# Ledger of designs, part 324: VH-VL binders against q0atu2

Target 1, 119 residues: q0atu2
Amino acid sequence: MLDKKARIRTSREYRNVFEKGKRLSGRFLIIYYVENALDNNRFGFITNKKIGMAVIRNRIKRQLRAIVREYQGQVKNKHDIVLVARAGIGKSSFEGMEKDYIAIMKKAGLFARNANKID
Short names: E, the ipSAE of ESMFold2; O, the ipSAE of OpenDDE; V2, 0.75 times the mean of E and O plus 0.25 times the DockQ between their complexes.

## First folded at step 16 (VH-VL)

Design ti21 (framework fv_dusigitumab; at its last look DockQ between E and O 0.88; V2 from the best seeds 0.77)
Fold by OpenDDE, look of step 16:
Structure ti21 (fold): chain C 119 residues (1-119), chain A 121 residues (1-121), chain B 111 residues (1-111)
Amino acid sequence: as target 1 above (119 residues)
Amino acid sequence: QVQLVQSGAEVKKPGASVKVSCKASGYTFTGYDINWVRQATGQGLEWMGWINPYSGDTGYAQKFQGRVTMTRNTSISTAYMELSSLRSEDTAVYYCARDYDYYEVSYFDYWGQGTTVTVSS
Amino acid sequence: QSVLTQPPSVSAAPGQKVTISCSGSSSNIGDTYVSWYQQLPGTAPKLLIYDNNRRPSGIPDRFSGSKSGTSATLGITGLQTGDEADYYCGTWEDSPNAWYVFGGGTKLTVL
């Protein structure tokens, strides 16, 4: 589980990232990212109703949290990053989501240069 | 400037198929879902479905399942909606609309000009 | 017929205030955010309000949105002749297959 301090928690915090951050889109994910004034990264996860019922949305959210946790130590610090699940993600495998996450984070330049487990 | 430009008016016989195109410009085509919405004359808006232009994944309204096919050609930033087994009740203006995902919601922030499809014997 | 219920028509004189209601249920408006669309005669719909009460760029502050419970409301102050149009509320329905739902639409006549 992500540390409490590594989570975007409030609607205001989410909207700040949406309004001020940069947007990049992948196959299954959209990320909004912006620098923060902290010494750590914060992650947010959005699975809107387009994804499907609450059971599906929650499953996707758990999977995305697992992916983010796996690569957390390789992400450049001082960023707020929101992951938005795209429609159709529910049909994707975990590996497919992971691949998409890695690809989009690379495109954003958010991985550290010395990242080890980056495919 | 974001634009969605749709194909011209269509006249079809009952039982035929119609394929409407929606060409996007001014943004990254694969980065936003496309929705299709129709409106019969003097009636309200009716949602038909969505397509993810990146993956090609689709979701259709139950009413149109088995009869509607949404596709895209990424090389020309164009989305397509094909409706088969046409009937008179399918006479309507058909719109494509860009889907913007924002926080816990998505909304249709840009619309095509609409395509009139007339089904008559 | 529509999942979301709107009054079929409203009317007022220029300069007045009007409100358009949109009634849904816990599976749509009650559990998500509402958007509003303006459709001028003979034109495509245009986004007017998103996230219950937010205005896109170019939309004047005469237009406002709110939500309470399972109902949403569009407010228009300082009514102008150019506001004469059809207005639709919309949102996503919580269902096994996610689908978008519109209100039946409200025709606003400026007297």
Scores: ipSAE 0.715, ipTM 0.917, lowest interface PAE 0.9, mean pLDDT 93
Fold by ESMFold2, look of step 16:
Structure ti21 (fold): chain C 119 residues (1-119), chain A 121 residues (1-121), chain B 111 residues (1-111)
Amino acid sequence: as target 1 above (119 residues)
Amino acid sequence: QVQLVQSGAEVKKPGASVKVSCKASGYTFTGYDINWVRQATGQGLEWMGWINPYSGDTGYAQKFQGRVTMTRNTSISTAYMELSSLRSEDTAVYYCARDYDYYEVSYFDYWGQGTTVTVSS
Amino acid sequence: QSVLTQPPSVSAAPGQKVTISCSGSSSNIGDTYVSWYQQLPGTAPKLLIYDNNRRPSGIPDRFSGSKSGTSATLGITGLQTGDEADYYCGTWEDSPNAWYVFGGGTKLTVL
């Protein structure tokens, strides 16, 4: 479960990641990430109006939280990481989103060494 | 550095189709969505739809559904918008624009120069 | 129907200040963020303001934005002849028919 200290909470914290962070994109997801001054990671999730109505946006956000929770123990610490849903994500499968997340996080170098358990 | 360069002006008859191209440079083409916006002479801006160049997924304004097709060729970093069954009311300047995500919103941070399409009988 | 309403035109002399309003609804401005675009005569639109009140690099601080409730405002101080243009607000819409909406546009004339 993603606890409170591992959440990006305020709009200012979110905007900081967009302004100062690096950006990597995949088929259904984009991540923005920046080193933070904490001892832990924080995760944020963005599903804006362009991806669909509120029901769809809430479902996608729930699915992304589940994916992050599954792999959070393998993420290098001291990063603020925001996941942004891309337009069209509502038609993707959970497995498709998960594979996209793994690929992006590997490309960003955000998984700990010996991460061969992540396919 | 980011540039969107569109194809040249076109003159079409009613009932024909037009396909406008938008070539991107200075950034990773598949990493940002492309939106299409048109503007009839003396009128405001009208949003037509988006394409995700990575997946090829699209979303169209309901007004254009059934007449518009947005595609891309990732190997040449080019997006396309095709509008069929043209009418005189489709006479407009057509723009492509790059969609940039910021927090809970996105906006169009770079625009093509526009392509004038004239539909006359 | 959800549409963003702007005055059709505004005018002022060089050096003066103007404001341009953009009125929307709870399905757009009321629960999203507003962008402003400048369209100089004969050119493509250009991003002027994003996220209600932020300026992209290269936009001078005499351009400002604000939002209150379902309305947004673009402010321009120290008007110059080169500011003569059409100005559009834009935002995402909570509607199945279209995801992005523009205001009708405001023609700014600098005397």
Scores: ipSAE 0.749, ipTM 0.896, lowest interface PAE 1.1, mean pLDDT 90
ESMFold2 (binder alone), look of step 16: mean pLDDT 91; pTM 0.939

Design ti22 (framework fv_dusigitumab; at its last look DockQ between E and O 0.91; V2 from the best seeds 0.80)
Fold by ESMFold2, look of step 16:
Structure ti22 (fold): chain C 119 residues (1-119), chain A 121 residues (1-121), chain B 111 residues (1-111)
Amino acid sequence: as target 1 above (119 residues)
Amino acid sequence: QVQLVQSGAEVKKPGASVKVSCKASGYTFTGYDINWVRQATGQGLEWMGWINPYSGDTGYAQKFQGRVTMTRNTSISTAYMELSSLRSEDTAVYYCARDYDYYETSYFDYWGQGTTVTVSS
Amino acid sequence: QSVLTQPPSVSAAPGQKVTISCSGSSSNIGDTYVHWYQQLPGTAPKLLIYDNNRRPSGIPDRFSGSKSGTSATLGITGLQTGDEADYYCGTWEDSPNAWYVFGGGTKLTVL
């Protein structure tokens, strides 16, 4: 799990990002993001019932958390970022989700200057 | 100015197919899923399925699986719903609607004007 | 599977208030968020309330929503003749195939 300080915790915090943040869509993901008043980033992960049953939604969340952890050090600080699973994501591979995340984060300008260096 | 504009009314014989189009404008077409909903005269709304226009992935209501196909052409920002093996019970107005993801749910924030499909012997 | 139950009709005089119920189950309303749609005569549905109680831009505050347990309620105060319409609740139902469900609809008559 992400560190306690790097988590969007409450419904109010989540809804603030949806209501005041910017929205960008990829093939399997949507990100909502807004600048925060902290020294760090906070991440949230959303799946809804259109994605599938709870076991599928939990698998998707675990995979997205793993992707975010891998690239977290490359993300510009002071942002609340919510990753929303798009309809159809259950048919994607981990590699497909990862590629989509990288593309959408670059498009949003949320990776630091060296974000193109990935392993 | 989000707008969904659907194709014109159709009259079909039982056993035929119909393909309804839904042209989107005023937003990034691939950024939002499209759902299809129908309504028989004097009846309620019935959900048919969704398409992710970026990936082309679909999900259909169980009663329509095997008879419905949802597709899109991203170059002209248009979604399609095709219903085959038509019967008189398929006479309805067919709507496309934009699906907006919000927190742990989603809802239909913009709707097309509807396309009347009449199936007559 | 569970369906959403609404009264078939409701009526009241101009200026009065009404409520429209939407009764569901733990697999839908009890486990997610309810949305409301208004369908004026001869038109497509329009989003009226989302996320149980939130109003889209342009919807006056005399329209309100609430949810308790497996039931949701649409409230309308200061009724106007322009409010005569069909009203539908809707939500995603917890199912293997990701179903969206609507209530049966409620016809509001202002008389």
Scores: ipSAE 0.799, ipTM 0.915, lowest interface PAE 1.0, mean pLDDT 91
Fold by OpenDDE, look of step 16:
Parts: sequence; structure tokens; C-alpha cells
Structure ti22 (fold): chain C 119 residues (1-119), chain A 121 residues (1-121), chain B 111 residues (1-111)
Amino acid sequence: as target 1 above (119 residues)
Amino acid sequence: QVQLVQSGAEVKKPGASVKVSCKASGYTFTGYDINWVRQATGQGLEWMGWINPYSGDTGYAQKFQGRVTMTRNTSISTAYMELSSLRSEDTAVYYCARDYDYYETSYFDYWGQGTTVTVSS
Amino acid sequence: QSVLTQPPSVSAAPGQKVTISCSGSSSNIGDTYVHWYQQLPGTAPKLLIYDNNRRPSGIPDRFSGSKSGTSATLGITGLQTGDEADYYCGTWEDSPNAWYVFGGGTKLTVL
């Protein structure tokens, strides 16, 4: 599980990222990202009603959190990053989600140069 | 400037198919879902479904399952909606609309000008 | 017929205030955000309010939205003749499959 300090938790925090951050879209994910004034990164996860019922949304959130945890140490510091799940993600495999996450994060330039776990 | 430009009016016979196009410009086409909404004359808005232009994944309203097909051509930033087995009740203005995912919801922030489809014998 | 219920019509004189209601259930309005669309005569719908009460750029502050429980309300103050249009509420339904639902629409007449 992500540390509490590594999570975006409040509506205000989310809205700040949406309004001030940059937006990039992938196959299954949209990311909003902005620099923060902290010493750590914070991640937020959004699965809206378009994804499906609560059971599906919660499953997707668990999977995305697992992916983010796996690569957390390779992400550039001092960023707030919100992952928004796109419609259709529920049909994707875990590996497909992971691939999309890596691709979009690379495109955003959010991985450290010395990252060694990124394909 | 974000624009959605749809194809021209169509007149079809019952039982035929119609394919409406929606060309997007002013933004990254694959970055936003496209929704289709229709409106019969003097009636309200009716949601038909969505397509993810990046993946090609779709979701259709149950009412149109088996009769509607949504596709896209990413090379020309164009979405398509094909409706088959047309009947008189399908006479309507059909709209494409961009889906903006924001926070815990999504909404249709840009709309095409609409395409009139008339089904008559 | 529509999942969300709106009054079919409302009317008021210029300068007055009007409200348009949108009633749903716990599976739609009660569980997510509501959006409003304006459709001028002979034109395509236009986003008017999103996320219950937020205005897109270009929408004047005399347009407002609110949500409480399973109902939403659109408010228009300082009514102008140019506001004469159809107004639709919309939101996503909590369903096994994604399902967007619209209200039946409200025709606003400026007297």
C-alpha cells in the first residue's frame, strides 16, 4: 500500500492538480501532473462512473496502485500525479495497464534517467 | 481551437445503413473519448455510446446494441458512427461530442454541428 | 421516459430569476456530478455547467448550478432574451455498463 504521505487525499488537492497541471493521455490512462513543494511525490487515482460499477472501479484502483508502487522509486521527485482511468480499461490486462503507465510516464518525462526497471 | 465537424445530411430507406463522420481538430484526437448523441425532431437528447479513439474500445447504450458500430480513423482524426437496420424512429439529428474526463466525472465540452438523418420509404 | 426529470417548460420576464430542476435517483444524481447543457434554437447543445456548479470559460456568473441529494438545480439570474433555449441536465448512471443519461429538457421562454 502507498504511504499516506504519498497519496492525494482531498478534493482541493485533486482540483489543484487538474487546474494547474499538465495533461497527457495514453491508451487506458490520463495523467495530470504538477510540481509540488514537498519532498515526496503524491499520487491520486480517479475511476469515474464511465468505468463501470463500484466493484470494477475498485479493482482498477487496486491494480493502478500496485503499478504505481512498483515504479514509485523511479519517478522524479516533487510531483503530484493523478491517474485517471479511461473507459475500456476494465477490459485490459494488468500487463496492458502497466505498459500504458510506463509509456505515458516516459512521454511525460517523469521517470528518472537512471531508472532500471522500465521497459 | 477545438472543432468537431460532421458529415452532411443523409436520406435513407428503411432497412438501410447510415454512417456519419466526425472530424476533430485543434487537439490530440486520441486523447479524448467521443460520444454520440441523437435528437429526434422536437424531442430530447438521447445518448448512444462512446468510443476511445486511442484503443478503439467502445461502449453502447443497450438500446442500440447490435445495431450501432462506432469506429475511428486516427490518421485523419475522424470518428464514425454507423447505424444499421434503419427505421423511421431513427430519424433524428446525430451529434458527436468530445468527452472531457475531469476529477470524478466526465462531461461533453465540445459538440459537432449535428447531422440530420432522415429515414423514409 | 427520461431517467432524469425536468419540468417541460419555464418562463419569466427579462431581468428576472428562473430555476430549472433536475430530479434523479441514488444511482445517478445521488452518486455523481451533474452537468448542464444549453441548446439554442436550431443549434447544437453547448456545455453550460459542469461538476454541479462550475462554469466553463465564457459562461457568465448569472448562470449557476447546485446539487442536493438526488436533485440538481440550474439558476439563471438577470434573464436575457438570448437565454431562450432548451436546457438539459445530464450525468452518468451507476450501471454494469457505462450509461450517460439526460433529462427530458426544459424549454425556457423569455416573456
Scores: ipSAE 0.715, ipTM 0.919, lowest interface PAE 0.9, mean pLDDT 93
ESMFold2 (binder alone), look of step 16: mean pLDDT 92; pTM 0.943

Design ti3 (framework fv_dusigitumab; at its last look DockQ between E and O 0.92; V2 from the best seeds 0.83)
Fold by OpenDDE, look of step 16:
Structure ti3 (fold): chain C 119 residues (1-119), chain A 121 residues (1-121), chain B 111 residues (1-111)
Amino acid sequence: as target 1 above (119 residues)
Amino acid sequence: QVQLVQSGAEVKKPGASVKVSCKASGYTFTGYDINWVRQATGQGLEWMGWINPYAGDTGYAQKFQGRVTMTRNTSISTAYMELSSLRSEDTAVYYCARDYDYYETSYFDYWGQGTTVTVSS
Amino acid sequence: QSVLTQPPSVSAAPGQKVTISCSGSSSNIGDTYVSWYQQLPGTAPKLLIYDNNRRPSGIPDRFSGSKSGTSATLGITGLQTGDEADYYCGTWEDSPSGWYVFGGGTKLTVL
C-alpha cells in the first residue's frame, strides 16, 4: 500500500508527467518520469482498455502497485513516475512484470547507487 | 522524423495468402505498438489488430482470428501482417499505424501510406 | 455495422461551422477518450484530435473536439475547401484483448 503522498492522483498531475517527463519503454511497461519539487517520489498507474477488461486492468494495477512498493525505497527521490501498462501485460506473470520494471528503471537511472535489492 | 513505409501493391487469387510489410524509422521501433487497419474501396476504416514489437505479443480483432498473423523483425524495424485464405471481400487498402500510449488511452499518431491488396479470380 | 455511429455526410459553405457527431456506448466512448482522424481523398488517415479535445502539433485551433456521456463531437469553424475529407472517430472498447473501434466515417463536402 503506497502512502497517499506517494501517489499521483489528479489528471493534471498525470498530464504534467506525460508532457514534461522522459519516456522509456519495456516489454510490458512504459514509464514517464520527471523531477518534482517535493522531497518524495510519486507514482502513477495507467491501465487502459487496450490491455483488456476491467477485471484484468484492476489485477494489473494491483500487481504494479505491489512491485513499486517493494522497490520504492531504492528509487532516487524527487521524481514523479507514471507506469503505463502495455497491451500484452495481461498475459504476463508477476515475475515478468517485476523483471521488466527493474530493467526499465535501471535504464532510466532511477535506482540509487546503493540499491541492493535489484541485483 | 517518424515514418512508416509499407510494401507495394499486391494481387492475389482467392485462397492465397498475402504478407504486407511496414518499415518504421525515426523512433525506437520496439517502444511503440503497431496497429493494422484496412479500408475497402469506398468503405470505412476497420481495425484488424495490434502487435508489440518488443517481444511479438499480438491482439487480433475477432473477425480475423485464425486468419491473420502479425509479426516483426526488430533488426530491420519492420512489422508484417499476413492474411491467409483470401477472399474477394479482403480487397482493400491496408495501413499500419503507430500506437501512442498517452494518459488513459492510446491513439494512432503516424500512419503508413497504405498497401493495396486486390483479391480476384 | 460500425460500433460507433457517425452521420454519413455533412456539408457547408466556406467560412461556416460544421459539427460531426460520434455516438457510442458505455463500453467504449462512455468510459474512455476519443480520437478523430482526417482522411483526405486518396491519402492515409491523419490524426486530428486526441483525448477528446486535444490537437496535435500542426492542427489549427478551428478544429475542436468534445465528449459528453456516450457521444463525441468534432467541430470545424471557418470551413475551408481543403477540409473536404472523410472524418472518423475512434476509441478503445472494453473487451478481453482490447479492441479498437472506428466510426463509420463522415464525408464532409465544402459547397
Scores: ipSAE 0.778, ipTM 0.931, lowest interface PAE 0.8, mean pLDDT 94
Fold by ESMFold2, look of step 16:
Structure ti3 (fold): chain C 119 residues (1-119), chain A 121 residues (1-121), chain B 111 residues (1-111)
Amino acid sequence: as target 1 above (119 residues)
Amino acid sequence: QVQLVQSGAEVKKPGASVKVSCKASGYTFTGYDINWVRQATGQGLEWMGWINPYAGDTGYAQKFQGRVTMTRNTSISTAYMELSSLRSEDTAVYYCARDYDYYETSYFDYWGQGTTVTVSS
Amino acid sequence: QSVLTQPPSVSAAPGQKVTISCSGSSSNIGDTYVSWYQQLPGTAPKLLIYDNNRRPSGIPDRFSGSKSGTSATLGITGLQTGDEADYYCGTWEDSPSGWYVFGGGTKLTVL
């Protein structure tokens, strides 16, 4: 579970990442990301009505939170990162979303090098 | 400079099909969805559907379900909209538009010049 | 006709202010964010306002937007003859795969 410090919380904070951050798109996800002034990462999750009904949007958010939680130890610190669901994501499997997340985070350079190498 | 350039005007008979192209330049084509919108003469804008050009997934307005097909060719950064079983009421200008995600919504920030499709009678 | 209702036309003299309303429901405007599009005669629509009240680059600040409840408003001050156009509100509505809805459009005449 992401703790309070690791969440982007206000609409102003979200909009700041969209306005100042870099954008990178994958198959089902878009990330917006910017360095922050903290010692930790913060994550935000965005769906909108174009991806489907509220039940589907809430399911997608839960799945993205779970994916981020699984890989959070591999993410370089000091970034605000917003994950945006793309149209069509509702047809993706959890594994499909996970693969897309890994690919775009690697392409963005946000995974720490050799994070899984040794303790 | 972001541009969407559409194919030229078409004249069709009832029952035929039309395929309109939309060539994108000035941005990463697969990074943004494309929407199609039409407008009959003197009428308002009517949304037809979207395509995610990376995944190839589509969503169509219910009115066009079964008659519209949206595709793309990523190697030439081009989206397509094909409308079949044409009727006179399909006479309209057809636009493609880039879908820009922002916060909990999205909007159409760049539009093609439009393609006039005329269906005989 | 449209899910989003706009007046068919509005008019005002050069230099004056006009507002254009867009009325929706809780399933769209009440729970979403509104965009406005300007369509000059014979041209494609152009984005004018996004996220209820934000202007893209190149749109002067005499164009403004606001939202209250299930309604949105486009404001135009200092009217110029070049503002004569059709104006459309738009937003996403709940549906299984997304459904974008436009207002019916408002013809602005500068007299």
Scores: ipSAE 0.826, ipTM 0.920, lowest interface PAE 0.9, mean pLDDT 91
ESMFold2 (binder alone), look of step 16: mean pLDDT 92; pTM 0.945

Design ti4 (framework fv_dusigitumab; at its last look DockQ between E and O 0.77; V2 from the best seeds 0.83)
Fold by OpenDDE, look of step 16:
Structure ti4 (fold): chain C 119 residues (1-119), chain A 121 residues (1-121), chain B 111 residues (1-111)
Amino acid sequence: as target 1 above (119 residues)
Amino acid sequence: QVQLVQSGAEVKKPGASVKVSCKASGYTFTGYDINWVRQATGQGLEWMGWINPYSGDTGYAQKFQGRVTMTRNTSISTAYMELSSLRSEDTAVYYCARDYDYYETSYFDYWGQGTTVTVSS
Amino acid sequence: QSVLTQPPSVSAAPGQKVTISCSGSSSNIGDTYVSWYQQLPGTAPKLLIYDNNKRPSGIPDRFSGSKSGTSATLGITGLQTGDEADYYCGTWDDSPSGWYVFGGGTKLTVL
């Protein structure tokens, strides 16, 4: 599980990322990311009704948290990053989500140069 | 400038199929879902379904399942909606609309001009 | 027939205020955000309000939105003749793969 300090928790924090951050879309994910004034990254997760029932949304959220946790040590610091699940993600595999996450984060330039387990 | 430009009016016989196109420009086509909405004359808006142009995945309203097919051609930034086994009740203006995800919801921020489909014997 | 319920019509004189209600349930309006769309006669719908109460660029502050419980409300102050149109609320409802629902629409007549 992600540390509490690594989580975006308030509506205000989420809205700040959506309004001031950059947007990048992948196959199953959209990321909004913006620099923060902290020494650590914070992650947020959005699974809205477009992707399916509550059971599906919760499953997807758990999977995305697992993916983010796996790679969090390789992400450049001082960023607030929100992951938004896209339509159809409920039909994807975990590996597919992971691949998409890696691709988007690379495109955004958010991985450290010496990052491992990315390719 | 974001634009959605749809194909021209169609006249079909009952039992036939119609395929409406929606060409997107002014943004990254694969980065936003496309929704289809229709409106019969003098009636309200009716949501038909969505397509993820990146993955090709679709979600249809129950009413249209088995009869509607949404596809896309990413090389020309075009979404398609095909409706088969047409009946007179399918006579309507059909719209494509871009889906913008924001916080815990999404909304349709840009719309095509609409395509009139008339089904008559 | 529509999942969301709107009054079929409202009317007022120029300069007056009108409100349009949108009633849903806990499976839609109750736990998500509402959008409003304006459709002028003979045109495609246009986004008017999103996220319950936010205005897209170009929408004047005469238009406002609010949500409480399972109901949403569109407010229009300083009514103008150009506001005569159909107005629809919309939001996502619970479904296996996402389901968007519209209100039945409200015809606004400027007297």
Scores: ipSAE 0.847, ipTM 0.940, lowest interface PAE 0.7, mean pLDDT 94
Fold by ESMFold2, look of step 16:
Structure ti4 (fold): chain C 119 residues (1-119), chain A 121 residues (1-121), chain B 111 residues (1-111)
Amino acid sequence: as target 1 above (119 residues)
Amino acid sequence: QVQLVQSGAEVKKPGASVKVSCKASGYTFTGYDINWVRQATGQGLEWMGWINPYSGDTGYAQKFQGRVTMTRNTSISTAYMELSSLRSEDTAVYYCARDYDYYETSYFDYWGQGTTVTVSS
Amino acid sequence: QSVLTQPPSVSAAPGQKVTISCSGSSSNIGDTYVSWYQQLPGTAPKLLIYDNNKRPSGIPDRFSGSKSGTSATLGITGLQTGDEADYYCGTWDDSPSGWYVFGGGTKLTVL
């Protein structure tokens, strides 16, 4: 589980990332991301009903949280980042989601180089 | 400058197939899903399914399962919807629409002009 | 079959206000966010309202939306003859599995 300070919590905070952030899409995921005024990153996770029933959506959210937690130490600080499950993600494996996440985060330039801080 | 331009009107006989194209421009084609929606004369909108143009994955409305195939060609930014075993009640205008993910939902922010398909003997 | 119920028609004089209702269930409107689409005669639908009450760029503020419980409402003030169109609510539903549902549509006549 991510630390509570590393979670986007309110609907207003989520909507701010969608309204002001950059959008980048992969095979199974979309990220929206924007610089924040904090000293840390915050992550959010979104599914919607096109993905399937609630049990499927909740499973996908848990898998995405696990992926983000594994790599969060590599992410450049001061960003709000929302992961959106894309149509078709329910047919993906955990490994497929993980590879897509790594590719998207690299393309966005959000993985730290040697000079980045960690939480 | 997002545009979805669809292929021209088609007249088909019962039992035939039709393939409608939808060419996208003004945005990254693989970055947004395409949905297909049809409308019979004087009737409402009917959702048919979606395609993820990056992965090629699809999801179809139960009514069309087994008769519809949605595909794409990413090199020309074009989505396709093929409907087989046509019957007279398939006479309709067929639309493609771009699916925009926003918060815990999505909606169709850009639509093609529509393609009229007429099924008659 | 229409899962989302709209009145088949509504009318009012130029300059007046109308509302268009959209009634659904807990598997759609009650647990999701509603969009509205305008379809002018002979044209494709156009997004009018998203996220229950937000307007895309270029949609004037005389168009408004709201949601309460399992119902959504489109409001149109300052009616013009150019507003004569069909109006559809729409949203995702997960019962029995994910699909997009439109209301049956409401024909607006400006007398």
Scores: ipSAE 0.846, ipTM 0.923, lowest interface PAE 0.9, mean pLDDT 92
ESMFold2 (binder alone), look of step 16: mean pLDDT 92; pTM 0.945

